# Designs tried in a protein design chat: VH-VL binders against Cytochrome c oxidase assembly factor 8 (COA8). Part 24

Target 1, 167 residues: Cytochrome c oxidase assembly factor 8 (COA8), of Homo sapiens (Human) (q96il0)
Amino acid sequence: APERGAERRDTAPSGVSRFCPPRKSCHDWIGPPDKYSNLRPVHFYIPENESPLEQKLRKLRQETQEWNQQFWANQNLTFSKEKEEFIHSRLKTKGLGLRTESGQKATLNAEEMADFYKEFLSKNFQKHMYYNRDWYKRNFAITFFMGKVALERIWNKLKQKQKKRSN

## First folded at step 17 (VH-VL)

Design mi5 (from mi1 with heavy chain T108Y)
Fold by OpenDDE, look of step 17:
Structure mi5 (fold): chain C 167 residues (1-167), chain A 124 residues (1-124), chain B 111 residues (1-111)
Amino acid sequence: as target 1 above (167 residues)
Amino acid sequence: EVQLVESGGGLVQPGRSLRLSCAASGFTFSSYTMNWVRQAPGKGLEWVSEISSSGSRTSYADSVQGRFTISRDNGKNSLYLQMNSLRAEDTALYFCAKETPFDYLWGYYAFDIWGQGTMVTVSS
Amino acid sequence: QSELTQPRSVSGSPGQSVTISCTGSSSNIGKGYDVHWYQQHPGKAPKLLISGNSNRPSGVPDRFSGSKSGNTASLTISGLQAEDEADYYCQSYDSRLSGYVFGTGTDVTVL
C-alpha cells in the first residue's frame, strides 16, 4: 500500500515579524513589511492610564491588524503556490522544461499569465468579497471607537480646566 | 461542537518544568485570543496569561511573569503553557479559555468557551 | 492579590431572588471596565452567564441579570432554582495589573 505522503500543509509559518520596539517607547511603532503578508505591523503603545475606551480601541485595532496579516499571508502563499503550479502545468503542456537553455527559470508570456490572473480572481472572488465586507465592518468600528475616545479626551480636558478655575 | 481540551497536567517537584497543551475544535482557532486561567483547590479563579490570535502579543499575571510562557500553533489548533520554576502555589486546575468575538458596538471581552481543565500538582 | 470582593455565600429559597455583589476599585470596575459573570458547578468548568455588565449570551435563562454602578457590579438571580446552586465569579480588567481580575467567588445555596 503506497504510503500516502502526508501533504505537509505549508501553513504560513506564524512568523509574525518579531519587531520589538524599544521598551521605553511612548508611541506606536511601525515595523518593516512582513515577508508573507507584505503589510507593515504596528506595535501599539499602552498608556499607563489607559481608559476602558482606549483599551477597547487598541484591542480592536490589534485584532484587526492580526486578522489582516493572517488573511494576506495566507492569500499570498496560495497565490504563489497556484501561480507556480499553473506555470509548471503550462510549460509541461508546451513540452518545455522548467529551465531555459541558459539555466534561467522558464516563464510564461504576459497573455498566458493573464489567463492565470483571471482564473485566480474568479476562483477567489467570493473570498475577497467577504474580506472586503469584514474589512469595512472592522474599520467602521475602529472609526466609531476613535470618535468615542476623542470625545472622552475632550470631556476630560474640559473637566480639568473647570477644576483649575475653581481653585 | 466547540470544544477545548487541556492536557499535560501531573505531579511535579518544585523547581521543575511542565508544559500544558490545549486542543481546540469546532471553531476558527486562529481568529481568537486565548487565555489560561487557573483554580487552586478549593479557591477562586485566577487569570494567568493571554495570547493574541496570531501570537504576536502576550501578557502574564505578576504571579507567573518570567516563569511561564504562553504560545500557540494555529496550524495545529493548539495552545500551550510552558511552566518553568514551578512552585507549590502553582498547584491548580488549569483551564484553557477562549475570548468572545469582539463586539463592534460595545467592545466586550469575556471568556465564552472553557475546557474542563488539567490538574497540576507541585509537591515535594 | 487585587481581587474583586464578593460575599462568601448567598442563600435563598426556591422562587426567591438573590443578589451577588462584586466590589472593585478605581483601577477596575470604578474606572469603567466591563464586568462579566461566570457560573461554576462543582467539578465543572466555568460558564459565561453575563457579558458586558448586563448582556446575556444565548442559552442563559432570563432569570439571570447583571448591573453595574460606581465601583460595584451585581448579579441578580430571580426565581431561584435548585440547578442554580453553584459558585459565581465576577471578572473585570485592572489597569494597575494590566490583566484580568476575578472576584473572590460566591457560593449560592438553595434552601
Scores: ipSAE 0.851, ipTM 0.946, lowest interface PAE 0.6, mean pLDDT 92
Fold by ESMFold2, fold request of step 19:
Structure mi5 (fold): chain C 167 residues (1-167), chain A 124 residues (1-124), chain B 111 residues (1-111)
Amino acid sequence: as target 1 above (167 residues)
Amino acid sequence: EVQLVESGGGLVQPGRSLRLSCAASGFTFSSYTMNWVRQAPGKGLEWVSEISSSGSRTSYADSVQGRFTISRDNGKNSLYLQMNSLRAEDTALYFCAKETPFDYLWGYYAFDIWGQGTMVTVSS
Amino acid sequence: QSELTQPRSVSGSPGQSVTISCTGSSSNIGKGYDVHWYQQHPGKAPKLLISGNSNRPSGVPDRFSGSKSGNTASLTISGLQAEDEADYYCQSYDSRLSGYVFGTGTDVTVL
């Protein structure tokens, strides 16, 4: 399942959002859907006084978004390529051409396409199982670091209060 | 065997351009942030540039900002460094380096796999 | 560019312990960024020796240890051996430069 987008910096290669948030933004932004993954990236705000721990959390969120977008972009491409290969193979076995007599791309009936969907799910079951495992691991890590950042902010607030009291 | 192999180094005149390549094998290249690090003859290490796993985020040392461009092609397991407006001070052995995955407890990244380097000489 | 400061050279006899310091500033080590250590033999690429201040990657001998306190990180080689003769670099992140920084390098000589 899709979760988060990512900030775009310096160079934006094919397959990533071209959205650029305002220069003075103080908030994360949600960009338009990525062409290949169909996921909306989050453009992360970088505060002026970002701590090392806050940087770790932001990098983890950014890397998780990239990982998720790459997974679904790859799955979309694999699905499309394997679908065309399956159709081509079955048409060849039936002695049919790749195009109808009207010039349209030939296709298979719903019952024949059900065989493709079954095979695709079977071939990719392990990949999706490892994706789910890694998704949970990453979201647990994000939550863990969010907690660490929260504690850091509380500590800094208390230190500022102690300094004010001692003055 | 996990391996990074740089190529494309050579002798070039100041003001000209050169493109370095780094071929990766033995690991899932598209899963890792990649870096270029250089070492001038007889000198220490200097970080040059970083590119995220998808290629969507890049950063550069101040000394090369605006002149060098890092890129990658995950389909070819290859990392690139386009070096424009070369200067004598860019003369160095250029390494590509792989970052470790995010450490779930401590959140650090380090450079765990390095190539042998490719020599760039900017002279005359 | 700021560099992390290391002693130019350190020497010791076999079996002796040596410590290499790596001193930074408030924009890098002093701000709380992690420190990593690399070993580089002559003519070779660097090898990761210590990550995350004190973690030893698989295959690195247990005589290597690291620590960090304040602005300073330390690499200790306990029981110095002939093969430890190499250059050693620390590395961190610098918030002012928005990038990684390496130390000046330390040449370790085994007597």
Scores: ipSAE 0.668, ipTM 0.871, lowest interface PAE 1.2, mean pLDDT 85

Design ni2 (from ng1 with light chain A31S)
Fold by OpenDDE, fold request of step 19:
Structure ni2 (fold): chain C 167 residues (1-167), chain A 122 residues (1-122), chain B 111 residues (1-111)
Amino acid sequence: as target 1 above (167 residues)
Amino acid sequence: EVQLVESGGGLVQPGRSLRLSCAASGFTFEDYAMNWVRQAPGKGLEWVSGISWNSGDISYADSVQGRFTISRDNGKNSLYLQMNSLRAEDTALYFCAKDSRFFLGQGHFDVWGQGTMVTVSS
Amino acid sequence: QSELTQPRSVSGSPGQSVTISCTGSSSNIYSGYDVHWYQQHPGKAPKLLISGNSERPSGVPDRFSGSKSGNTASLTISGLQAEDEADYYCQSYDWSLEGWVFGTGTDVTVL
């Protein structure tokens, strides 16, 4: 039976967290770390009477979460791929096989791997700088909208209290 | 119906300025990033500029950097492209394109206008 | 490179399958950014054909399919029809340019 080569899905599947929060929960839930990004997804609560402002905040948070998940999933995949290529290239240069005599995957020493890490970080430095910048921009926008939603909720509570006093 | 309508194109001389407008309808304009894409006669598509939903992020292609300015008025559901120091190479059909997301780089262009023609000639 | 690489032209007979490749760089497709595809008929605006590598919008026939592997995306048109004669463009985001990049475009001809 030909070993169906596991086509390594080089695309991080949009890992729909299999975590389902309790149906009766009125809170956001934090799922387990995603296997590709290692980030914990948030399952956002949707109120029955979600205001347009609350909806926009939720959508901004969701989009930002997806952005973070995709970035780190892809970054981790790229890291793993380049690490493996580096190891293979170095082993080949040394005239060593990909497997040891014991059948284990051949590895490089800590010093050789330090070179890889340094190179990888240097190569991706600009990308990480852009990510950090954009991360702050997104989170500032979200925080601003959180403030707006908080004010809206306070106002709505005050209106409800006034109506109850008038009846 | 979701629609984008470009305007402001025309014939201009090199070095002159032109302002393009895109009127959006049928969707919540302030919830989406917007883009300009151009196509020179008989050529492919070229991304020109993009602006996020709140104008917090703005990007330009290198070919137009420092000459073009993208802006939006969410109250008027309008996107603009101020084009300064126009060159013959800027001759193209300019499309307004709606992003599927709030921020640049995360979505796709799900709605396109019919375009407005800009001709830069002496 | 500021553009994604596509073949200039692809041709096929009615009912055949044709595939258009889109090759990116380390700052776009290789970095895991999604690829989108657009169809453009002569004298018309581009239309979204495939989003997110493989997702078909409503109204796009199932004969259109997208895939992505490594640094290359592919659009396959199965059961080629006369109405499929058009220009096709791939698109991705480039983090180094902080902007969108289009492919060079592929002219699909139905023989």
Scores: ipSAE 0.872, ipTM 0.953, lowest interface PAE 0.6, mean pLDDT 93
Fold by ESMFold2, fold request of step 19:
Structure ni2 (fold): chain C 167 residues (1-167), chain A 122 residues (1-122), chain B 111 residues (1-111)
Amino acid sequence: as target 1 above (167 residues)
Amino acid sequence: EVQLVESGGGLVQPGRSLRLSCAASGFTFEDYAMNWVRQAPGKGLEWVSGISWNSGDISYADSVQGRFTISRDNGKNSLYLQMNSLRAEDTALYFCAKDSRFFLGQGHFDVWGQGTMVTVSS
Amino acid sequence: QSELTQPRSVSGSPGQSVTISCTGSSSNIYSGYDVHWYQQHPGKAPKLLISGNSERPSGVPDRFSGSKSGNTASLTISGLQAEDEADYYCQSYDWSLEGWVFGTGTDVTVL
């Protein structure tokens, strides 16, 4: 029964990971980077005697990982697509082809590319502000439940100590 | 055996208020976001409002922002919609819908109620 | 502007295939948000048909399939049957509105 219950697969963490693993896992794994999001996914371990509170924490973490993976996969794809469209548009305006005489992709210099980066950041500023707000809302809930799981453990330890003394 | 049952609909005059309720059963209500969706007679579906599992994330359609208030009571397995300053355009069948996720924005609506009719006219 | 665009109606004979398009905007489908599909028979509540662009819930026949490419999603009903006569709605999240948007709805008629 401990088969395949923890398998999610295929998405990598982005940069500095702020997602907290389940407290009781002995085999949470960080997988290889997802092709599109470039995030390394956590493969969550599901203990056989997982409490309802532990289960809720794990589900909150799984949902948040999926949300984060999807957001960055979509942003990376959009960034790449719009970057190429910007380059092609500016090359066309300059009367240049899409490839050099050697066959390599023609590019813009750093000053020209700065215009793209500024435009992309401005266009996506509000979207990323909403992402950051939502990220904090999710992480607050996760951190809160990590605390509740910790208290549950202390309580269970005290119950076990009382049971041992009564015997 | 998952069920959502709406109530509180009726005929009201413009400018008045009405409160809708949705009673949930057969699932762990406190683990899911919840939504209100309305459908005017002969028209399509329009999302009205949603609330996350812990009420920490609430959103409204522009058409109802500032007039409607969504809330939930996880102890009573109930979702509510307080509708103030009602307009004729608010006339619709109002559905309660269970989200598949804790938070708003990536889920789908996997369970729907039968709806409660709200009619706003003089 | 707060709705996804669908054709008003589509029709087909029994056994034929029908495709319903759903076109969004830069703040929803173009931004990569998933598209979900709902079926609604007259006088009934909507029912989830496709989630996550292409995933069928248990109990939904395999003749229903979904896809998404660019700013457009599609629902295909292969092997059209009489009970498929209903209204169909797509749905996506819109980050700029901070809420869900439904499509305008498509009336499918079986000839």
Scores: ipSAE 0.720, ipTM 0.885, lowest interface PAE 0.9, mean pLDDT 86
Fold by ESMFold2, look of step 17:
Parts: C-alpha cells; structure tokens; sequence
Structure ni2 (fold): chain C 167 residues (1-167), chain A 122 residues (1-122), chain B 111 residues (1-111)
C-alpha cells in the first residue's frame, strides 16, 4: 500500500491522493501505516445518533491514536538523528571521513553499530516503560467503555422490543 | 460560560494544612484532566499537580510530592488540593486549570480560574 | 528546578516584530513534546495563546505565531500593539518528571 502523503492538506489537493475513505462512509476505516509513526490510523465514523457514551468512547480512541502516533513519530525521528550523530562521532574519533573513497556515505559495520543500539535502548528504557504503563491505562479505559456501549446497545434493543409488545 | 472558581486559600503557619477547592461549570468536567498551577508573588508559573479525567493518572511536581494530594469529584464538578506540611515557599496564588485532554501529557490548559491566595508565614 | 529557558525581557516599537525563544531539555521539547504559550497581563490569570506549537485558539489575533525546531520553540508577535505588553510563558510536558514544565517567562514591553 503506497504511503499516504504526510503533506496532504484537508483541502482538495492539486496532486495525487493515496488513501481516502468514501465521502459518506458509515464505518471506521483503517488506513495504511503512517510514514513517521508506522501506525495505522483509524478514520472514525461519527453516526448521527451517537450516544454520549459512544461519543466518549470515540474521543478516548481518537486521543489515544494521536498520542500513539506522536510518540512513535518522535521516537523514530530521534532514533534516526542520534544514529547519524553516533556514526559521525565514531568516524571522526577513528580519523575517517564522512565519505568513502568512492564518494558513498561512510558507515559502521554491525559490530560497531551494536554500541549505538545498546546505548539508545538504555537511554530510552524508562521513557518506554512510562509509555507502556500509559498505553495500558488508556486502553483499559477504552475497553471499559466498549463494554458500556455494548450494554447500552443491548438495553436499547430490549427497550424497543418492550415498546413494540406494549403497543 | 466555561468557568473555574478556586477557594480555600488563606494565611497559615508553616507545618499546617489547607485544602483548596475548584468548582467547575459550563463544560463536561468528567471528560478532562485537571491541573493546579501556582505563582509566587512576582514570580513565574509553576505546575503543581495534575489528575486525569478518571483519577487513574496523577502526577505531582517534585517540590510538593508526598505533601500535597490532588483529587476530584466528578459528581460535584470539583477539583481539590490537600496541602499538608506547608512551607514558606508554598506561598503563591494557586490556579485551577482545565486540560484539553482526558489524560495527562499532551493537552494544554485552555481555561484558568482567577486563583486563590495561599500565604505561609510565621 | 525544571524550567524551560526564556529571555527575561523583550521590547519593540509598535508595528515591529518580536520573537521569544523557549529552550527545553532532552526530556521535554527535544523528545518532541508540543509547546504551548500563555499570555498573562498584570493581575490576571494566564490565557492560552498558542497550542500545539503553532495553533491559535479562536479569538487570538493572526499576528501571534508559533514554531518549534529541535529543542527550541519560538513565539513571534508581528505588528506589535500596546495590548501585547504582558508576560509570556511557554509550556511543555516532561516525560522524566511525569509532569508539566513552564518557561521562566518573558516580559514583553511595547516602547
């Protein structure tokens, strides 16, 4: 699936568009992975008869999606920047240029890069523990409200059947 | 009209306690995180504590950790700050602030109260 | 302890542009957390001016703009007016403190 353009505006673009839900979809849509976060965005449907519980569930899901996308977009960008800085620092310490004799970008082998991966993981361990804790807190709330919405819908079906029988 | 009204400030001696309240109106209080922010006379803003919409996520500034307790009552549209073991450096105007989000960490403070003054002096 | 760094004061003549910097640390702005800006007139509560680095709430004039690059955010007031004379605070979330941090504050003076 081709990348959905990160530079696409909410207005009609003059260029190409990769993924766009139907104008009047009645369902949530799951798009392709976002280039920066690697997460699949949900395009939420807002029904005309959305109950207060359904609205709260949707808002909780929207907020959590935005939070996830921001976190991983930032982590991916920081990883790339710190990786390049590490490579450049190690090349300078070894007295090597940033380019090979052929002009290609100089790099480090897997053994040399292992130090970067270890250092990055160590520096970010606590941050990722907090992310995981917060992820579970958010998804517990979402799951709880999914249950409440399910019960509300069952109750509404029973109320409709009771009204029909009482006419 | 969206409104936050703080109360419970006053003059107290060091080591004593106060409880601040913040009454919210004009919005669905239970859908938003809430925060306390303070400002010492002539000084800048300092975040004190925050609480998520469901009280499941609570944070404190290091300067107040273990002494202050934030809480909320969604049935009363009210936010609270229990302030124990007060110190002179806790002297400040205390603001109640509405977060734009359910949870802490990615929102902003879109509505502020006028503040309640806490003075801690011998 | 943890504060975002802002200049103490900035001044300009009416119609000029002024820019306020806000510099963070590895656990807040550098980590990609949004920067928000608040305006506070003397004796008043703070008011949200910019959210999400660059978004203006309804009612905030177009002359206020915000941006973020790397570990620094900026608030620019173009076409400076007398009513812009106030204190300005930036704010970001800090993951290591698990809380919000405000900037040191900038006093904007209109000459």
Amino acid sequence: as target 1 above (167 residues)
Amino acid sequence: EVQLVESGGGLVQPGRSLRLSCAASGFTFEDYAMNWVRQAPGKGLEWVSGISWNSGDISYADSVQGRFTISRDNGKNSLYLQMNSLRAEDTALYFCAKDSRFFLGQGHFDVWGQGTMVTVSS
Amino acid sequence: QSELTQPRSVSGSPGQSVTISCTGSSSNIYSGYDVHWYQQHPGKAPKLLISGNSERPSGVPDRFSGSKSGNTASLTISGLQAEDEADYYCQSYDWSLEGWVFGTGTDVTVL
Scores: ipSAE 0.719, ipTM 0.884, lowest interface PAE 0.8, mean pLDDT 87
Fold by OpenDDE, fold request of step 19:
Structure ni2 (fold): chain C 167 residues (1-167), chain A 122 residues (1-122), chain B 111 residues (1-111)
Amino acid sequence: as target 1 above (167 residues)
Amino acid sequence: EVQLVESGGGLVQPGRSLRLSCAASGFTFEDYAMNWVRQAPGKGLEWVSGISWNSGDISYADSVQGRFTISRDNGKNSLYLQMNSLRAEDTALYFCAKDSRFFLGQGHFDVWGQGTMVTVSS
Amino acid sequence: QSELTQPRSVSGSPGQSVTISCTGSSSNIYSGYDVHWYQQHPGKAPKLLISGNSERPSGVPDRFSGSKSGNTASLTISGLQAEDEADYYCQSYDWSLEGWVFGTGTDVTVL
């Protein structure tokens, strides 16, 4: 039976965390770290009577979460790939094999790896700056909408109390 | 029905200005980023500009940077493109395109208008 | 502008399978940004064909499939039909440009 070669899905699967919060929970849940991004996903609670403002806030949070997950998953994948390529290239230049005589994976010394890290950080500096900028913009918008939702909830509670006093 | 309708295209001389408009209907306009894409006659698609849902993020192609200004009015469900210092190479069909997301760079263009023709000629 | 590279034209007979490649750079596809595909018939606006590398919107036939590996995305049209004659464009986001980039476009002809 020919071994069906495991097609290495190089695409970080949209890691739908298999974590399912309890169905009766009225709270947001934090899942385990994603295997690609290493970020913990939040499972957002959807109330039965979700207001349009609450819905928009939830959608903004969800989109921002997905954005973060994708960014770091891809960044980690790129890092791992380039690291491996760097190691292979350096070993080849040294005339060394990919495996030691003991059959272990050949590694580079700390100084050589420091050069890789410095180069990688330098190369990705602008990308990280843009990420940080956009992260602040997104979170500012989310925080603003959190305030709006809080005010809406207070107002709705006050209206309900007034209606109960009038009856 | 979700619809985008472009307007404001026409014939203009080089160095002149033109303002394009896009009217959106059938969806919550303020929840999506919007884009302009152009296509010169017999050529491919070229992204021109994008604006986030709240106008917090604006981006331009290098070919139009400093000459074009994208803006939106969420109260009117309208997208605009102010085009200044027009050149012959700006001659194209200009499409309004809806993003699937609030912010730029994360979604895809799920709805397109029919386009408005801009011709820059002496 | 860093355009994504596509073949200029692809042709096939009815019922055949054709594949269109889309090659990006370190600032778009290689960086893990998704690739989207659009179909454009003559005199019509572009229509979304594939989103997120491989997702088909409702109403898109299953004969259209998308994939991505490394710096290259691919659109495959299986069981080619006369109605599939159109221009096809890939799209991705470029973080260095802070903007969208389209492919050069591919003209698909049914022989």
Scores: ipSAE 0.871, ipTM 0.952, lowest interface PAE 0.5, mean pLDDT 93

Design ni2 (from ng1 with light chain A31S)
Fold by OpenDDE, look of step 17:
Structure ni2 (fold): chain C 167 residues (1-167), chain A 122 residues (1-122), chain B 111 residues (1-111)
Amino acid sequence: as target 1 above (167 residues)
Amino acid sequence: EVQLVESGGGLVQPGRSLRLSCAASGFTFEDYAMNWVRQAPGKGLEWVSGISWNSGDISYADSVQGRFTISRDNGKNSLYLQMNSLRAEDTALYFCAKDSRFFLGQGHFDVWGQGTMVTVSS
Amino acid sequence: QSELTQPRSVSGSPGQSVTISCTGSSSNIYSGYDVHWYQQHPGKAPKLLISGNSERPSGVPDRFSGSKSGNTASLTISGLQAEDEADYYCQSYDWSLEGWVFGTGTDVTVL
C-alpha cells in the first residue's frame, strides 16, 4: 500500500516577505502581497540618526503589521479549511463523489455556498469585532506617535535654524 | 541585567484586600505588555491579568474579573495588582511576567520574576 | 475551555526521546495562534523554552523542538537528560477569552 505522503499542512510560516529593499533607499518600501494574508508588507526605512521616538514609532508599526499579517493569514487558512470541509460534507450527504465524471473537482452551487458564507461570517463575527477594535487601538497609538515625531522634527529644524543665525 | 521583582505578598483573611507590586529593571519597561501569572501550591500555571504598554488594553481571567485590578506606572517601571475580595482559591505564588510585545496576545513571556506568595486563610 | 490539554506525566530513560502534546480549541491553537513552551524546575520560576511554535531562545539546547499541526502543538525532547526533569507548560492566546491560556502541565521524569 503506497504510504500516502502526509500532506505537510503548510503552516503559514511567520516569514515576512524576503523582499529586501535597496540598501540606499531613504523611504518605506511596499512588497508584493503575502501568499497567505494577501496583505502587502511594508519595509520600514531606518534613518541613520533615528530618534528614540522614531524608533518606538517604527517598532509599533512593525509589530502592528506582523499582527495584521498573522491574523489574516490564519483567517484565510481557517476559511479555506472550513470551506473544503463544508463542500466535502455536502457532497457526501448528496451521495456525490469529490470528483465529477470528467475528473474535475466537484463543486456546490451558489445557493449552497451562500449558506456556508453566512455560517462562516456568523461564527466569526465576534472574532472580527475584536480584530476591528484592536486595529483601531493600535492605529490610534501609531497616529499619536506620528504626531509626536512630526513635532520633534519641527522643533529640531527650528533649533538648527537658530544656531545658523547665531553663527 | 533584565529583572522582575515581585513584592506585597503575605497572609490575609478572606474578603480582605492586598496589593502586589513588580519592579522592572534592565529593559525599556514602557515598550512591553506586562502580565500576572499565579500558581497554587502543587498546581499548574494560571494567567491572571495582562496590561498593554500604554494601559490601553487590559484583560482578566474570569476567575478574578471584577475583583482584581491591574495597573502600571511607566515612570516608576512598576506593575501592580490590586486584589480585592480575596478568596481561599486565590492562594498562590504570583509571578510578574514580561511580554515580548507592546500589545497583548502577540508575544510570549520572556522574563519572569521569582514570585510573591499570597496566602488567603481564615 | 480555559486550559490547554496536556498529558499529566511523561517518562523516559536517559538518551531517549519524549514528546509532550498540547491540545487547544477553535479559539486558540486552531485559530492559528502561536504556542509557546515553558520549563519549570521545582521551586523555580518558569523559563521560556520555545517561542512561536518552534523558535528556541538563546541558551536553550537544540534537543528541544516544537511543532504545531491543527489544534495540537508538540514539544519533543531528544536525548533526554537528568536535568530535563521538570514541569512543562504550553501557552497560547485565546481570542474569545481575550487572554492567555496555559496547558495543564506535564511532569517529565527521567528514569
Scores: ipSAE 0.851, ipTM 0.943, lowest interface PAE 0.6, mean pLDDT 92
Fold by ESMFold2, fold request of step 19:
Structure ni2 (fold): chain C 167 residues (1-167), chain A 122 residues (1-122), chain B 111 residues (1-111)
Amino acid sequence: as target 1 above (167 residues)
Amino acid sequence: EVQLVESGGGLVQPGRSLRLSCAASGFTFEDYAMNWVRQAPGKGLEWVSGISWNSGDISYADSVQGRFTISRDNGKNSLYLQMNSLRAEDTALYFCAKDSRFFLGQGHFDVWGQGTMVTVSS
Amino acid sequence: QSELTQPRSVSGSPGQSVTISCTGSSSNIYSGYDVHWYQQHPGKAPKLLISGNSERPSGVPDRFSGSKSGNTASLTISGLQAEDEADYYCQSYDWSLEGWVFGTGTDVTVL
């Protein structure tokens, strides 16, 4: 029978799950969405007998993840900063204060905000076209090496089967 | 020891061509982007061109676009720069530089060669 | 040559601190691209000094530090020594040029 006493609160960090892969895990791990990029990071497993091809594939994936995280973190931050500046500029042009009568930040209606969204997309069009091109270049290379690793693993299984039959 | 050794520089007349080579050793050449950087006498550094680990991503400075061609041979651990239609303003010491990344754009240049001199003069 | 702006020269006495600024544009530093720093002694190849705005490679003394804020990066040399007399270049990536850009270079003189 459980003992009854004064209930104690367990204090966990801010209700958010902390992701820490076990040291002896044999699998890649997918963490929670990054606060700034909104992308889920992969925590890569490094096997004891990682082949040169497997190592290269892992490094390509790690670099591409870092590249992608940084791009979207920067774009999300820029979006937020430029949105706030647009609202401030338009309120100033209308002769309105930056805060409401209740002290909360003033904002613009959806029709007024549509101008910001169109301007932001137009201004970043070329940058996103370069991102898309680079994304495909990176992912083609990764997919190609996934195929090479798969073939290497098939060959190793066949070589091991041949050795067992000859022994 | 990680090394980059440039060669192929020399004195040439305007409008002529020259091919630079960079021999790499001491690291896995095929895992890194590579770059050419030049420095005119008494001037600062100017990035010229870069090439990704697999040659699938290539970029040039506007000043050399259409005249220079970067290439690499991962089997020979070598980087090349074919320089056509040379001009007097191309006169510089040309450095080979190892990128820290597979692809262009987010790395830094962690190993440099000593450079090979290209002089374009009538 | 380049689109990143640095002062032409900076000087200090041994033991003093000097700071080199590097100012970019909307298509490089302002867009969030990292700044790297290189040291070049006369007649020598450049050498990486700071990467990723503030990271020191192995073998670079602790007196070198870097930072970035907004459109400006800074390299600080604290405890200036005679061997620090050299040219210093910042570097960033420019998405609109699809290439690397270097700073104009700063000649550091130890008095």
Scores: ipSAE 0.707, ipTM 0.877, lowest interface PAE 0.9, mean pLDDT 86

